# Designs tried in a protein design chat: VHH binders against q9xw16. Part 56

Target 1, 132 residues: q9xw16
Amino acid sequence: MSGWNAYIDTMTAAAPSIKRCAIVGAADGSVWARTEADNVFKASEEELKTFVALFNDVTQVPAKGADIEGVHYVVPRTEESLIFGKKENTGFFAVKTKSAVLIAVYEGPNEVAAQVRKAVESMQTYLNNAGY
Key: E = the ipSAE of ESMFold2; O = the ipSAE of OpenDDE; V2 = 0.75 times the mean of E and O plus 0.25 times the DockQ between their complexes.

## First folded at step 3 (VHH)

Design j10 (framework vhh_gocatamig_d2; at its last look DockQ between E and O 0.01; V2 from the best seeds 0.00; counts 0 for: pae E 6.9 > 2, SAP .774 > .668, placed apart)
Fold by ESMFold2, look of step 4:
Structure j10 (fold): chain B 132 residues (1-132), chain A 120 residues (1-120)
Amino acid sequence: as target 1 above (132 residues)
Amino acid sequence: EVQLVESGGGLVQPGGSLTLSCAASGFTFDDYALAWYRQAPGKKRELVAGISSGGYTVYMDSVKGRFTISRDNAKNSVYLQMNSLRAEDTAVYYCAAPLPPPYGEGFDYWGQGTLVTVSS
């Protein structure tokens, strides 16, 4: 199988408003791949462990919001395998697969959010169908 | 039918204060985050503040420390206390709520807005 970084490249190419993203283990938040260099996805594995655990009960996430990269986001609502958050002119989409959580942090107004969601959900579907 | 009705806007001098109110109906208010947006003429709407269903808040950087968002679930209302107002805070302020599934990229229901003018 190709390296996990190819999936990072696929998502950022599909939605250029994605500025940072990562693929992390759903059970423990371990980083399988992330954007690097000048666009480093900066979250510790302990922070990511807390973040992925939100998927254990997504219906309670809107009550508190979510934190990633040391930034607090309001979560307007959730879906079964999807959490998204908003802060200023930035946001994130996160989706869960069988084994992983895909996280994409983007910049732009709400109008670009749909392309980010589509990129992340397309990859979610692909990985689930491949058994990940 | 979802309704969001803003009130409390007006003319205020720099350094002054206003409290905006939003009365909500037609959805399960307690389950959702709410937000205030603003739009000045010729500018894009921007998220000013958001409040989770459990009371956690976010603010845009330029209003942090000056504005406070709050909610009263018993009255289906959300508020924006605006202190130390500046000329750049002049805008129409909108109360906003998320759409039900399958739509959900943001705060997609909007009130009619209330005008805040900060001028000498």
Scores: ipSAE 0.041, ipTM 0.540, lowest interface PAE 6.9, mean pLDDT 85
Fold by OpenDDE, look of step 4:
Structure j10 (fold): chain B 132 residues (1-132), chain A 120 residues (1-120)
Amino acid sequence: as target 1 above (132 residues)
Amino acid sequence: EVQLVESGGGLVQPGGSLTLSCAASGFTFDDYALAWYRQAPGKKRELVAGISSGGYTVYMDSVKGRFTISRDNAKNSVYLQMNSLRAEDTAVYYCAAPLPPPYGEGFDYWGQGTLVTVSS
């Protein structure tokens, strides 16, 4: 197990509503770690390359939405290092660090979103402080 | 128990060079990132350089081109080669391991630090 896999485990443990999770390179969308087995993160390399590029101009993302694992999400708003989306009882949070993008896909009512956000933002802060 | 032990600090003249070493134990060294931080008197601790398990490196802007972080997994050690040292590089330098559970609670482990003094 790599250190990056341990970070995946940390996020999924902190937010049980997370169904799938990945840490990818901010520059090219390369997968550094992801959930596996029954909860495998399924986004393709091409899709991830496109997704991480959204952070180059987050202001345009709400108008277009975002695609993860072949699913189109509505993006209500964005922040400089945060993109989140919704589709029915599912959603995602994506946060950018200096070198990585953390993506968490969750299922549940709106109330679970806060815990998911906290999990990914906590990891974001941790990694940023470590220089990643 | 996670342990980090720094060494190699000392007094050097401006323009001089110094190599810091950190010996790590208590976790699977090969799987995790390592970093060097420093804290000058009256200033906050700041990241100097980091290296991932795969060898990816990051540097603070003021040390780019002068400092090099590296690791030796066979020795469970991380190093900081410091060249062209400046007075503003004076600080206590700390080795850090950003370890998740079960080693930690999402925080870094630190060594005792080693003092680097750059003065004419």
Scores: ipSAE 0.017, ipTM 0.296, lowest interface PAE 6.3, mean pLDDT 89
Fold by ESMFold2-Fast, scan of step 3:
Structure j10 (fold): chain B 132 residues (1-132), chain A 120 residues (1-120)
Amino acid sequence: as target 1 above (132 residues)
Amino acid sequence: EVQLVESGGGLVQPGGSLTLSCAASGFTFDDYALAWYRQAPGKKRELVAGISSGGYTVYMDSVKGRFTISRDNAKNSVYLQMNSLRAEDTAVYYCAAPLPPPYGEGFDYWGQGTLVTVSS
């Protein structure tokens, strides 16, 4: 009913440490929804196209890291449909569904990372079950 | 089993230098990124420096230009060269590695730590 922005709202409500997030197309990085106004997700379309292409071979990602919003993150490891990165007190989780990539950027100590991961993976499961 | 063993900590005067070493075993070292964290008494742990499996690095802003992270894949070791040390750098320093899938949310396996004290 609410369109893609309702899924953004669901993730940020589930994990308040998420500062910015987006849902983008898995094939091209096109933005379907993102946080706006005071917490606008700032990644360019070109950067997002590059980022979603990382899911074509996640095993290569820890070698180079990843860039989101012009910030370079070290990527500790990957899973088949999960890329996550760290820098200072910030991090991100990105998960791929059949048709989308969900990206959540958070700030805080390592203790909050588990809640952010859970929120993003819960949405990944929901969207996969919905055929996305 | 992942094992991380740090060494190289000690007492140093402001402006001095130390090199921290971490010897790793129990995983395919070349495939993983590794990090150095630190924790001062009463404060939360923070990521000081990270190094990708391919050698790309990230640094905390306050140490950029003073600290250098490096790795030696032949020795399964990661290093932190610390120059121009300040009193604010006083902390226990931890070598960290990611847990294997499906566990963990970052650098979740820690070494025992090595104490760095910067004092005159």
Scores: ipSAE 0.447, ipTM 0.758, lowest interface PAE 2.1, mean pLDDT 87
ESMFold2 (binder alone), look of step 4: mean pLDDT 79; pTM 0.787

Design j11 (framework vhh_gocatamig_d2)
Fold by ESMFold2-Fast, scan of step 3:
Structure j11 (fold): chain B 132 residues (1-132), chain A 120 residues (1-120)
Amino acid sequence: as target 1 above (132 residues)
Amino acid sequence: EVQLVESGGGLVQPGGSLTLSCAASGFTFDDYALAWYRQAPGKKRELVAGIYSGGSTVYMDSVKGRFTISRDNAKNSVYLQMNSLRAEDTAVYYCAAPLPPPYGEGFDYWGQGTLVTVSS
């Protein structure tokens, strides 16, 4: 009942090109909400724990890349509180808030990526302002 | 114990009308924004309409002018009046509190849902 599913729905409504997404705890990678059914976000608890730890020093990430849902992504660069990756025509955006990490996986060209990034960053701003 | 109980779903012909009701308990109803979502088979849940504690409303573009959300704080209830129903409105409809960002506070509660089928 108590969940964050409405936030997932808000992001996917704003950017329909999001294939899968999740909101996880920044400290431990625990899943707060994720897409389900045909669009289920499949990352394991251990993978998410490893992933959120990347935000401890984003400058190291481009040298190693990042793994999400068992897929290794090239991370061309990072920004403060933002990691994004690419693999062929798929990619992800991940942003850190005070208490959460938002992860959105998409498929499509650069113009699609821009819409997904905007949706994720808008939610990041809202959650930070809400104290999350 | 937070509960949201939907009712009013059913089979209706195209062009018909239905009123959905959501009865809420276990929280301070007057202080929260409430929303109606829907989910059709094979599709994601989508926000249909929302209403803030002060009475302001938001609507999905495809339902503007056809659907009206309202609340009755004395009855701890929120309603969705659906007019000019289309086959594309066929879905399970869910009541949720509070409204999601950017409209609401930071977490949600969902009811069990009520099925609306628009078919001749």
Scores: ipSAE 0.000, ipTM 0.112, lowest interface PAE 12.3, mean pLDDT 81

Design j12 (framework vhh_gocatamig_d2)
Fold by ESMFold2-Fast, scan of step 3:
Structure j12 (fold): chain B 132 residues (1-132), chain A 120 residues (1-120)
Amino acid sequence: as target 1 above (132 residues)
Amino acid sequence: EVQLVESGGGLVQPGGSLTLSCAASGFTFDDYALAWYRQAPGKKRELVAGISSGGSTYYMDSVKGRFTISRDNAKNSVYLQMNSLRAEDTAVYYCAAPLPPPYGEGFDYWGQGTLVTVSS
């Protein structure tokens, strides 16, 4: 089993409203770890390759939105190394580290979104400090 | 303080048209995406249409080709042009804007809503 699954478990424990998440390679979108079974992260390899390329210039993303798991999200704005989107009662946060992109899909209101963002940003900091 | 003021709702016959307007103030309008949500009796609110700061649009499947979202940055306004209205479009329609961080990852400021009733 991949050691990277421990980081998935850490994020979902910190923010239980995360329904699905993944850690993917920043260069190619290759999946390092993801949620499985009843909460499987179901993005295709082609979609993930396209998604990680958005981090080449995050300022362009609000003009076109972003697709995750075949769902088109409106991206209200971006921040440095952060893309987030919303569609109805679902949303996502994605952050880039040196070598990885962390993606978390959640369900719930705005208070829930704040918890998810903090969990994802905490993991981003940890992985950057670890050299990833 | 963010303020959203909606107008344009009313009673129309099936096949009719309405234009909803939302005037926004209290934030840098040009930098933010805006959205229209609706809520029918006994249902959760659903995202009908969104428009990014750059003008890219999103529509839910049941309204594609019938509804058009647009914005006028000079007037700090967002619009929803609704054509070929159906009985199932009956709902309260809400204009929405995002909150700034740490919350600002959704559409969280809401207008008062404007009622759209499609009935013969």
Scores: ipSAE 0.000, ipTM 0.176, lowest interface PAE 15.3, mean pLDDT 81

Design j13 (framework vhh_gocatamig_d2)
Fold by ESMFold2-Fast, scan of step 3:
Structure j13 (fold): chain B 132 residues (1-132), chain A 120 residues (1-120)
Amino acid sequence: as target 1 above (132 residues)
Amino acid sequence: EVQLVESGGGLVQPGGSLTLSCAASGFTFDDYALAWYRQAPGKKRELVAGISSGGSTEYMDSVKGRFTISRDNAKNSVYLQMNSLRAEDTAVYYCAAPLPPPYGEGFDYWGQGTLVTVSS
């Protein structure tokens, strides 16, 4: 059966405004699953390695911003285990679990951002409870 | 107690310049990213420019090279220098800050706005 791809499908079904997303290893940014084809998540392995390292000290992130898929985002603030960014009409939410980082890129206004955040945080809770 | 107050809007000819100012109070200004949004009649509100607590900047593609966001931490102020203004830049401009954790999904605390009209 479809391992980690089932979780990608669950998130995109819960928040249709998610354009692209991925589940990556928290230690190294290795891709466990990502959206493909017309909505392929385009981040390089080197970019993801740099990105997951941001969770080592999220308090430093708002000063520098964050890069995903070659796009630089302003990070308004961070929370423990949560980084989110904004650029024009796009944004992302990234959350850390015990073993993984979930990244969801979306397009739309603040109303869709709220929906995307809920989907990502619901999956974060589920995976943490499952030991991931 | 938290407040953002915009100023500097007005009527300007195409090709002209304006500087918008935002005075902030009631929070630790130096620790937050700030942004400028705009909303034109019949259009969605859009993020024009953002500046991180460390001074890193980001811009909407259509204003890149024409607008400059800056901050002055000693004055608790953020600015938007707008050059080579176009009719399409006509909008109400808003200064915005993020809500403190755990609230908000971006820049969710807004000022009252300042109107910029670009017309001959």
Scores: ipSAE 0.265, ipTM 0.649, lowest interface PAE 3.7, mean pLDDT 87

Design j14 (framework vhh_gocatamig_d2)
Fold by ESMFold2-Fast, scan of step 3:
Formats: structure tokens, C-alpha cells, sequence
Structure j14 (fold): chain B 132 residues (1-132), chain A 120 residues (1-120)
């Protein structure tokens, strides 16, 4: 709960262009922490189950895209533990750790995307090193 | 200005062929990966084929063996050769460019699209 919220706060502080983000369980998409109030991350439980299952075979994702918060994103390519997508002026970065998936939705141009990716990947490294 | 301009779309009979071209300007073409996407009426946009700055290619299963992507760095162009066209290939086709290496990920540039209609 409160402990995981600190990681959300750290990512958002590092990349203020993140509009909404969440940390979810890699096995089932259960929400461990997410942005709240005016920035509430709105994905349903079924959508998150579907989304985290994409990490079972990331090579299939570019052909189909990905859905987050009811929005369909085009996924140009994937890396072994990274899925990212773009739709007009919005996008997302999602990374898998041992036990979690971090999802950050942002708005803005390409330099903003680079900052968001850096924040998410830094947290991925930290959590993997911490055993998560 | 950065631009991607698609051409080559049109009406074709099932089993026919078309070549789509995408002309790029306003950026360092050689450093970019290029991709073709399509969107059929009432469907989501999907990746059809991609080619990296180094020339490695990717194809969606639905088009593998029928479509060929290529690039010409001297002409700042990418091409999609489409053979054995099917009614299911009817869509607006979009050219997209994305920077390699990975900073600034997401689609940097999109074209306006070109319509391909496959009809009997």
C-alpha cells in the first residue's frame, strides 16, 4: 500500500510528464499501487490481466498493439522486458521486473518520452536489485 | 519540416500487386527505423512490416511471404511490395519513422496514409 506508493511518487517526481502510472503484479495484474485522485489510473482488472500476459511473448505485441485504460496504443517494437506504445500526443512505457510490471502513461513530445522511459527503467533496475 | 509522404495506394483485384512508397524529408533518414502500419474500417491500427536502420526486417504473420519491405537511403524512401493481395488487406496504410538508438522512443513521425482497396 503506502510503501509501494513511495515508488509511484519517485517516478512521477523524476518525470513530471507522467500523467498516470501503476505498479501491478506480473502474474495477475493485481494493483500494488497507482496514481490517485485527479490522476487515477483507470485500467480494469481484466484489462490488466490481459496486459501483463503480453510479457509472456513480447514478440506478438507489435502486430496487435496494446490496450491501457480503454485506449488502444500502437506498439512499434518490444524489448525483452519492455513494451511501449504511442497514440497521437500520448504514450506509455511498461517494464517487467521479477514480480511486478510498472506502467507509466504520459503526454507530450519525444523528449518527454525519453525522460519517462529513463524514470521507469531506473525503477525497474532498483526493484530487480531489491528482489522484486 | 519533418514529413513522411505515402503514395502508391489504389484499387486492385484479389491476387493483384501494389507497391507503396514513403518519401521522407526533414530528418536524418539513415538513423531511423521505418514501418508500415494499416487500419481497416472499424479496426485498430496494426503493424504490417518494419525495417531497422541496419536493414533487419519484421513482418506480421498475416503478410509474411506476401509483402516485402525495403529502404533506399540515397532516396530517403521506404517501400512496401504487396503481392497476392486479399480483401482482408483493404486498409489505409501509414508510414512511420522511429529513432534508433532507443532514446525518444515511440513514433517520431507519421505520414497521412494511403488507401488500398482490394475488391472483386
Amino acid sequence: as target 1 above (132 residues)
Amino acid sequence: EVQLVESGGGLVQPGGSLTLSCAASGFTFDDYALAWYRQAPGKKRELVAGISSGGSTYYADSVKGRFTISRDNAKNSVYLQMNSLRAEDTAVYYCAADLEPPYGEGFDYWGQGTLVTVSS
Scores: ipSAE 0.000, ipTM 0.150, lowest interface PAE 16.0, mean pLDDT 82

Design j15 (framework vhh_gocatamig_d2)
Fold by ESMFold2-Fast, scan of step 3:
Formats: structure tokens, sequence, C-alpha cells
Structure j15 (fold): chain B 132 residues (1-132), chain A 120 residues (1-120)
């Protein structure tokens, strides 16, 4: 539990435009770690359970969009093990590993989005290599 | 900070028994999986047995039914009860834990090892 917070710190250090993020269990959306205090990730347990289930068939997600922290995001397209969304000046990237889903919410233009995506995908690769 | 210390190895005759213990410190023991590996001379390390934080166990085929892994969260310890020992069980036995940051990088932390000799 406390040890997983270090991965949150690593992602936010790599992409300072990440406003909030979390690492959750891929099977049930249980929170392993999340940003807290001024940057608290506010998604409920129920919302996260619903969200991680989207990875069971990512091709259906663009038709419906996705909800994170009570905010509905337009999902323009998906890739295998990647869901991303946009709403005005904010967006998110979520990637699935063997055992986890990493979710990062950011604010900023497309240039910032590219940096956030790179940070999230780097952590995805690291966790997959570590067996998670 | 993180420390894994094995004990209980020794010389035993074929068919005998030994109990190995691993005392852990420097991390929240209850939350992490633990495993026993072994390495015989000239061979690579191999997984002998594993136990999850929830108590689920796995064993390599050649020890299944003879070895039992267990944990005692109150004592921060993991054990390997070895029965019906064979000459091919001779190895240095290592306690290991795959720890994420800040403890580690998600790869196994290793103890110093304890020698088990099954002979004569």
Amino acid sequence: as target 1 above (132 residues)
Amino acid sequence: EVQLVESGGGLVQPGGSLTLSCAASGFTFDDYDLAWYRQAPGKKRELVAGISSGGSTVYMDSVKGRFTISRDNAKNSVYLQMNSLRAEDTAVYYCAAPLPPPYGEGFDYWGQGTLVTVSS
C-alpha cells in the first residue's frame, strides 16, 4: 500500500501536468495508490469498478465515453490496453498492465497531453516488466 | 532497510526433515508475497514455493506433497517445512520478496541464503 505511492510520485515527477492520478487493480478497480491532499483523486470505488471493466472490450468505449471523478469524457478512439479522453481543457490517459490500471488526469493542450501519455506508457512498461 | 534472514539449514540424511525460517524486517510484511528459491551448485536459482499476502500457495512439481510453505504475520516470518528430503534437494535456500518502491523496484529482494545438505 504505502510502497505503491512511490509509483504515483514517479509519474507526477515525470509529467508535472498530471493533476491527479491513481493505480488501481485491473480485476476490480481497488485502489493501490492515488494522489492525495491538494491533488486528491476523487473517483469512487463503484466508478473505478465500472471504469476498469471498460478494458474488457475497449472497442465499445468511443460510442459511450468514460466517466472519471464524476466527469464525462469523450473518448475519440481506443488502442489495445489504452483508453484516453478529452473534455475541454482537461483529459486523461488510462493504461492496463497485467494486474493494474494506471489513470492520469491532466490539464493543458495537446503538447501537454503527449508528455502525460509518455509518462503513463513508461510506467506501464515498467510495471509489466516487473510482473504487474 | 529491508532485511531477509534465513535460518534452519544443515546436514540431514535422505528421508529426513528440516524447517527453514525467514525473518523479515524493513517493510510491511503482511502486504507482500514471499517465496523460497534454491540454487544447487552449477545450476540457476529456481522457485521452490511461494505464498501470497492472502495465503495462497504454489509449489514446484518435484517438491509438491513433500514441502509446505507457511507464514506468520505476527512474527514477520515465512517458513518452509521440508519432509522426505532427497539428495537432489541439496542447495542453498533463499527467501525472497518482490517489493515495489520505496522498498525496491518490484524485483525480488534476497536473503543471504541457508545451506541444506542431504547426504550420507
Scores: ipSAE 0.000, ipTM 0.120, lowest interface PAE 13.2, mean pLDDT 82

Design j16 (framework vhh_gocatamig_d2)
Fold by ESMFold2-Fast, scan of step 3:
Order: C-alpha cells, then structure tokens, then sequence
Structure j16 (fold): chain B 132 residues (1-132), chain A 120 residues (1-120)
C-alpha cells in the first residue's frame, strides 16, 4: 500500500488515456495526491480552492465554465456530484465524494472520455464507502 | 504522533478462530478508514479487509464469509474476527490507515504487525 497515490495509480491503470489527475480535499482543495514527473498535475492552490467550491452549486457551472491548470473548459452540463468539461481534444471529469474531489484530465475522443468517466466514478464509489 | 498497535496474533489449528485488535492514537479515529493487510513470507502485502468511518466494509475474496472487520470508536480500535482459519491465512497482519494531511500527507500509517500461524 502506497497511500493516496495508490488510488491515482488505480484510476490511470483503468483508463490509460488519463494524462494527469489529482485527489484533493473537498473543503479546501488541498492536494492529497497527484500525478508527477512527465504527467505532473499543475494547478495552483487558489485555482483548486475555486474549483472545489463549484460543487457547492453545480447548476451554476455551465454558465461560467471551469478552470483547471490555467485552461478554461466549457462545461456543457453537470450532475449532482460530477463536473466535466471539454476544450478541443482535451477534457476532464471531476467527481466529489464526502471529503475529496477527484480530477482527471484526458486527451482523446468520446470513447476515451467514457472510459475515464467510468474510472473516476468507480473510485468515487469506493472512497465514499471508505468514508472519504 | 500517529500510532497503530496490533495484538491478538498467535498459533491456531485449521478451522480455528482468532480476533485481532488494533489500537489507534494521534488522529481523529472516528473520521477515517482503517484496514487490515497481511504479508506471508516471500509475498507482497495484500488488503484483507477495510472499514469506513460510516461502517461500510470491503473484503478480499478469499476471506469473505470467514472474516469480519469492525470498529469501536469509543475505544479507538478496529478488529478483525477470523473464523474457519486455513493454512494459507498464515501471515503477519498489519493495521493501516491512509490518512490525508495534516496527519499522513497522503501516505499510509502502519502498525508493527502481529503474527498469525495456522498449522496442526
């Protein structure tokens, strides 16, 4: 067992099209784990605080979009605990658990997006059941 | 300082039972997931069972129906009740908590381990 990085590894194994991802605190956006080295997830503390606050009212997000790693994404719609966005050939899925937000940035077509969504939703279920 | 201390291991015959205990200190026990792992000689550590703050449980397939994980928040303790023990359950059992900041900053805390030997 390798702490929170084991969950990152599990998601990227399930969806190899994930380019970068992170697990952050839902209350403050503090980083618990993230991809590093060639796939470093690069988001500022301020950006992550702003991003996790979007989950306080996801219905407002499609009108404004969302910023991840300094990139502005169009958010076509949201679900209660899911925000996803698109920008050209890239996209992200972010899901909220009781204590965490999982963010996965990917590249590729809609078939790839479906695999990434499944991976983050599976991890969301696991972490919620674990109390996170 | 975060600490996890296991107890309850020992020698037992096949088909027997043991209860392992893990006493935790140094973090808000009630709020976090706790787990039991095991490591047999020459093998990698594997997750045996986990329990969430809300009491939801997970088990590895080979122990489902035989092992039960539980927690007692008043005593800051997590338990593993092991029934119908088999020779392949022989291992050092570890209590673990993957704690977020400020406690673990994303890494696991491990106990010292307690040896379980199942033989006739």
Amino acid sequence: as target 1 above (132 residues)
Amino acid sequence: EVQLVESGGGLVQPGGSLTLSCAASGFTFDDYWLAWYRQAPGKKRELVAGISSGGSTVYMDSVKGRFTISRDNAKNSVYLQMNSLRAEDTAVYYCAAPLPPPYGEGFDYWGQGTLVTVSS
Scores: ipSAE 0.006, ipTM 0.202, lowest interface PAE 9.7, mean pLDDT 82

Design j17 (framework vhh_gocatamig_d2)
Fold by ESMFold2-Fast, scan of step 3:
Structure j17 (fold): chain B 132 residues (1-132), chain A 120 residues (1-120)
Amino acid sequence: as target 1 above (132 residues)
Amino acid sequence: EVQLVESGGGLVQPGGSLTLSCAASGFTFDDYALAWYRQAPGKKRELVAGISSGGSTVYMDSVKGRFTISRDNAKNSVYLQMNSLRAEDTAVYYCAADLESTYGEGFDYWGQGTLVTVSS
């Protein structure tokens, strides 16, 4: 292990409204790192395998939504390497890199969504440049 | 009815500056995130800059340090100050409003666009 939790810490420091997050393998949803203790990211490996497969065709996701940690999110739109969802006062951003999917669940009003997206996209760029 | 009206586009020389403005009406402006997108011939529409209801900003990498997005809630307006313009900045620029503040292409409201041409 290369201390993947340091990247989790970097994202949560950049956007404190991130409540839970994970870095998982793009091919299989295997967990490389996730928030723990009071902020534990609760998705099962089976749920994550299903979730990462959504990146095979993101155009279908808005019609059916997405499930993370047993919560069903409305996905209003997607981009090629980005799926985001909203449910009341909570939401998520998920981005795909060469080898990984980053998932960040946040809580708060609309103004925190932009900060969370920025933090996740910055990490996506970093990991892509690092060959991940 | 909802309306977003862009202005300030035009023809400029490389290295020049333009300020785009977008005047909004027909919705609760203060609650919305606003963004500028652009679309060059033969390319997909892409996010240039966004500003949340709370004032947080995002920028595409190629415009960081050159472009500044700002909003004036009292005037229901959003602005894009564009400095050090390059030929590759040539595009139709669109103003967009998004209640969710996610800055995806599926915004709630879009303007009609304003053409920016950077050419000698």
Scores: ipSAE 0.000, ipTM 0.099, lowest interface PAE 16.9, mean pLDDT 81

Design j19 (framework vhh_gocatamig_d2)
Fold by ESMFold2-Fast, scan of step 3:
Structure j19 (fold): chain B 132 residues (1-132), chain A 120 residues (1-120)
Amino acid sequence: as target 1 above (132 residues)
Amino acid sequence: EVQLVESGGGLVQPGGSLTLSCAASGFTFDDYALAWYRQAPGKKRELVAGISSGGSTVYMDSVKGRFTISRDNAKNSVYLQMNSLRAEDTAVYYCAKDTEYPSGYEFDYWGQGTLVTVSS
């Protein structure tokens, strides 16, 4: 009975260029839902705990980058509740809500980044309004 | 105990309309988000539309502009108005109550859902 997986499905339907994504707890990085099977989101519990802690001070992130699924991403800049990164033909968008962090990893040229960002930010708005 | 009872499904021709209803009991309705999910044969379950306790809505792209989710707190009910139905909308539709954090990874589904068939 994985209700949160339906939100993953909604994001991937809105932006088919999302290869892997997850919804994790903002306090501890615990996985609430993630893509599975052929496109499993592989980040370890330790890595996710470290990643969500980045939202405590996003201004420090561009200097050191961010690690997701064992891949080091360059973070060009951040916004209040948004961290995004680039690594060759891949990228990610991560947004923080009251209780959760949404992470979407996409693959492809820069043209798909706008769709992925829109999908993640739309879900961020919904979850914030739902009290998450 | 928490209960969600779906109704309103049926057979309809392409371009037709249906209104699904979900009657809720056993919890403080006003405090929770509600959602409609669907599952078509051979496909994964997907979120169709959601509505927060404050009334904010979300829709999957393929139904945006055609479907409208609403809630009536006085009647403890959630509705899905479906217009311009397509064959691809054929599915069993489930009403779900959002679970409480930290159990937010689980949704409670009650009953068999309501079947919507769009066919000529």
Scores: ipSAE 0.000, ipTM 0.139, lowest interface PAE 17.5, mean pLDDT 80

Design j2 (framework vhh_gocatamig_d2)
Fold by ESMFold2-Fast, scan of step 3:
Structure j2 (fold): chain B 132 residues (1-132), chain A 120 residues (1-120)
Amino acid sequence: as target 1 above (132 residues)
Amino acid sequence: EVQLVESGGGLVQPGGSLTLSCAASGFTFDDYALAWYRQAPGKKRELVAGISSGGSTVYMDSVKGRFTISRDNAKNSVYLQMNSLRAEDTAVYYCAAPLEPPYGEGFDYWGQGTLVTVSS
């Protein structure tokens, strides 16, 4: 998937603390693009299908947390179209667009989380404006 | 008016136990996840344990099986039971809640911290 990989590259360049990320279909969790090789995003299709279904009612997510790549995260809160989680010095931001969910897993202290969130939200805005 | 007040820190010997408590006020406690963070001298702050509003938990790998986070919604309190303490657990421990995040890690309201020292 050559075209969608450019968006992965844009996000990882904007926030170097992103360790792994993916763009997946909002309806089914199908992978459109993801980091590969040493940074491979390892979530299964079944896990991603379950994860994107969380966006059907984000208000339920803080009660149970979320799983990505077999790792369970506490979800402090959600916003409309945003789920984010924490575990030790790792975390994720996931945002829903019209047709996609962007997931970025990062590692680092609190100071890097703001940069990761900004990168993911900027891409969310871009894709929504592009009709995705 | 939002407050998180930690207590229970102190000096313990390796292998000992402590229970930290966090008393919360000024928000709808039951609806929020809560967390314990720690910061050791010369180290970055790290998430030790988190608990969702429904009671699911996460732990830092090095404390899993030794520490237990719990909450008591009737008392607006969250607890960290620390067993089998090690010198590496020495840190200031902070209670945190995600009440109004500007950008950041999602736990944005912090208590004053309570010092835990594990030393023989």
Scores: ipSAE 0.301, ipTM 0.664, lowest interface PAE 3.2, mean pLDDT 85

Design j20 (framework vhh_gocatamig_d2)
Fold by ESMFold2-Fast, scan of step 3:
Structure j20 (fold): chain B 132 residues (1-132), chain A 120 residues (1-120)
Amino acid sequence: as target 1 above (132 residues)
Amino acid sequence: EVQLVESGGGLVQPGGSLTLSCAASGFTFDDYALAWYRQAPGKKRELVAGISSGGSTVYMDSVKGRFTISRDNAKNSVYLQMNSLRAEDTAVYYCAAEISEPYGLGFDYWGQGTLVTVSS
């Protein structure tokens, strides 16, 4: 089992509304860890490579949106290291660290989105402090 | 009851202009960021223009210089002034609102949409 799976477990414990999540390499989108089995994160390697490249110029993302797991999300706005998207009752938060991108897909009303964002940003802070 | 009601869509000739309006009710308008999105048949929904609670604006490259987003907090309304319209601007336009805060939750509320057709 990858040591990175412990971080997946930490995020999902902090925000049970996360349906699927992954930690991927910031340079290439390679999967370091992801949810599995009934909660398998289904993004292809090519999709993830395209997705992490969005962090090279986040200002272009709101005009075009973003695709995760074959689902097109509206991206209302971005921050330097944060892309988040909405599609009806679903959404995602993605944050970039020095070496990784953390992606969490959730389902539910906007009330649960704050918890998901907090969990993802807390992990982002932890990994940055750990040198990742 | 939260509502966003769009108006001002219609048929216009290339080079013409339209003003879209979005009237909001049921929430504290001043605290929200507002945006206009559009979706053409067979295309992805895309952000056209946004305005923060503080008045900062963002525009899609293809509309910059032609479209202007503005808000009137006294009227709980947001507007999209569209000038020099092109056939490629044909789409359903949606108004969206989200609370302006550091932990932004994405858009909380969406309007039903208004059709804009640019055709000769």
Scores: ipSAE 0.000, ipTM 0.149, lowest interface PAE 14.4, mean pLDDT 82

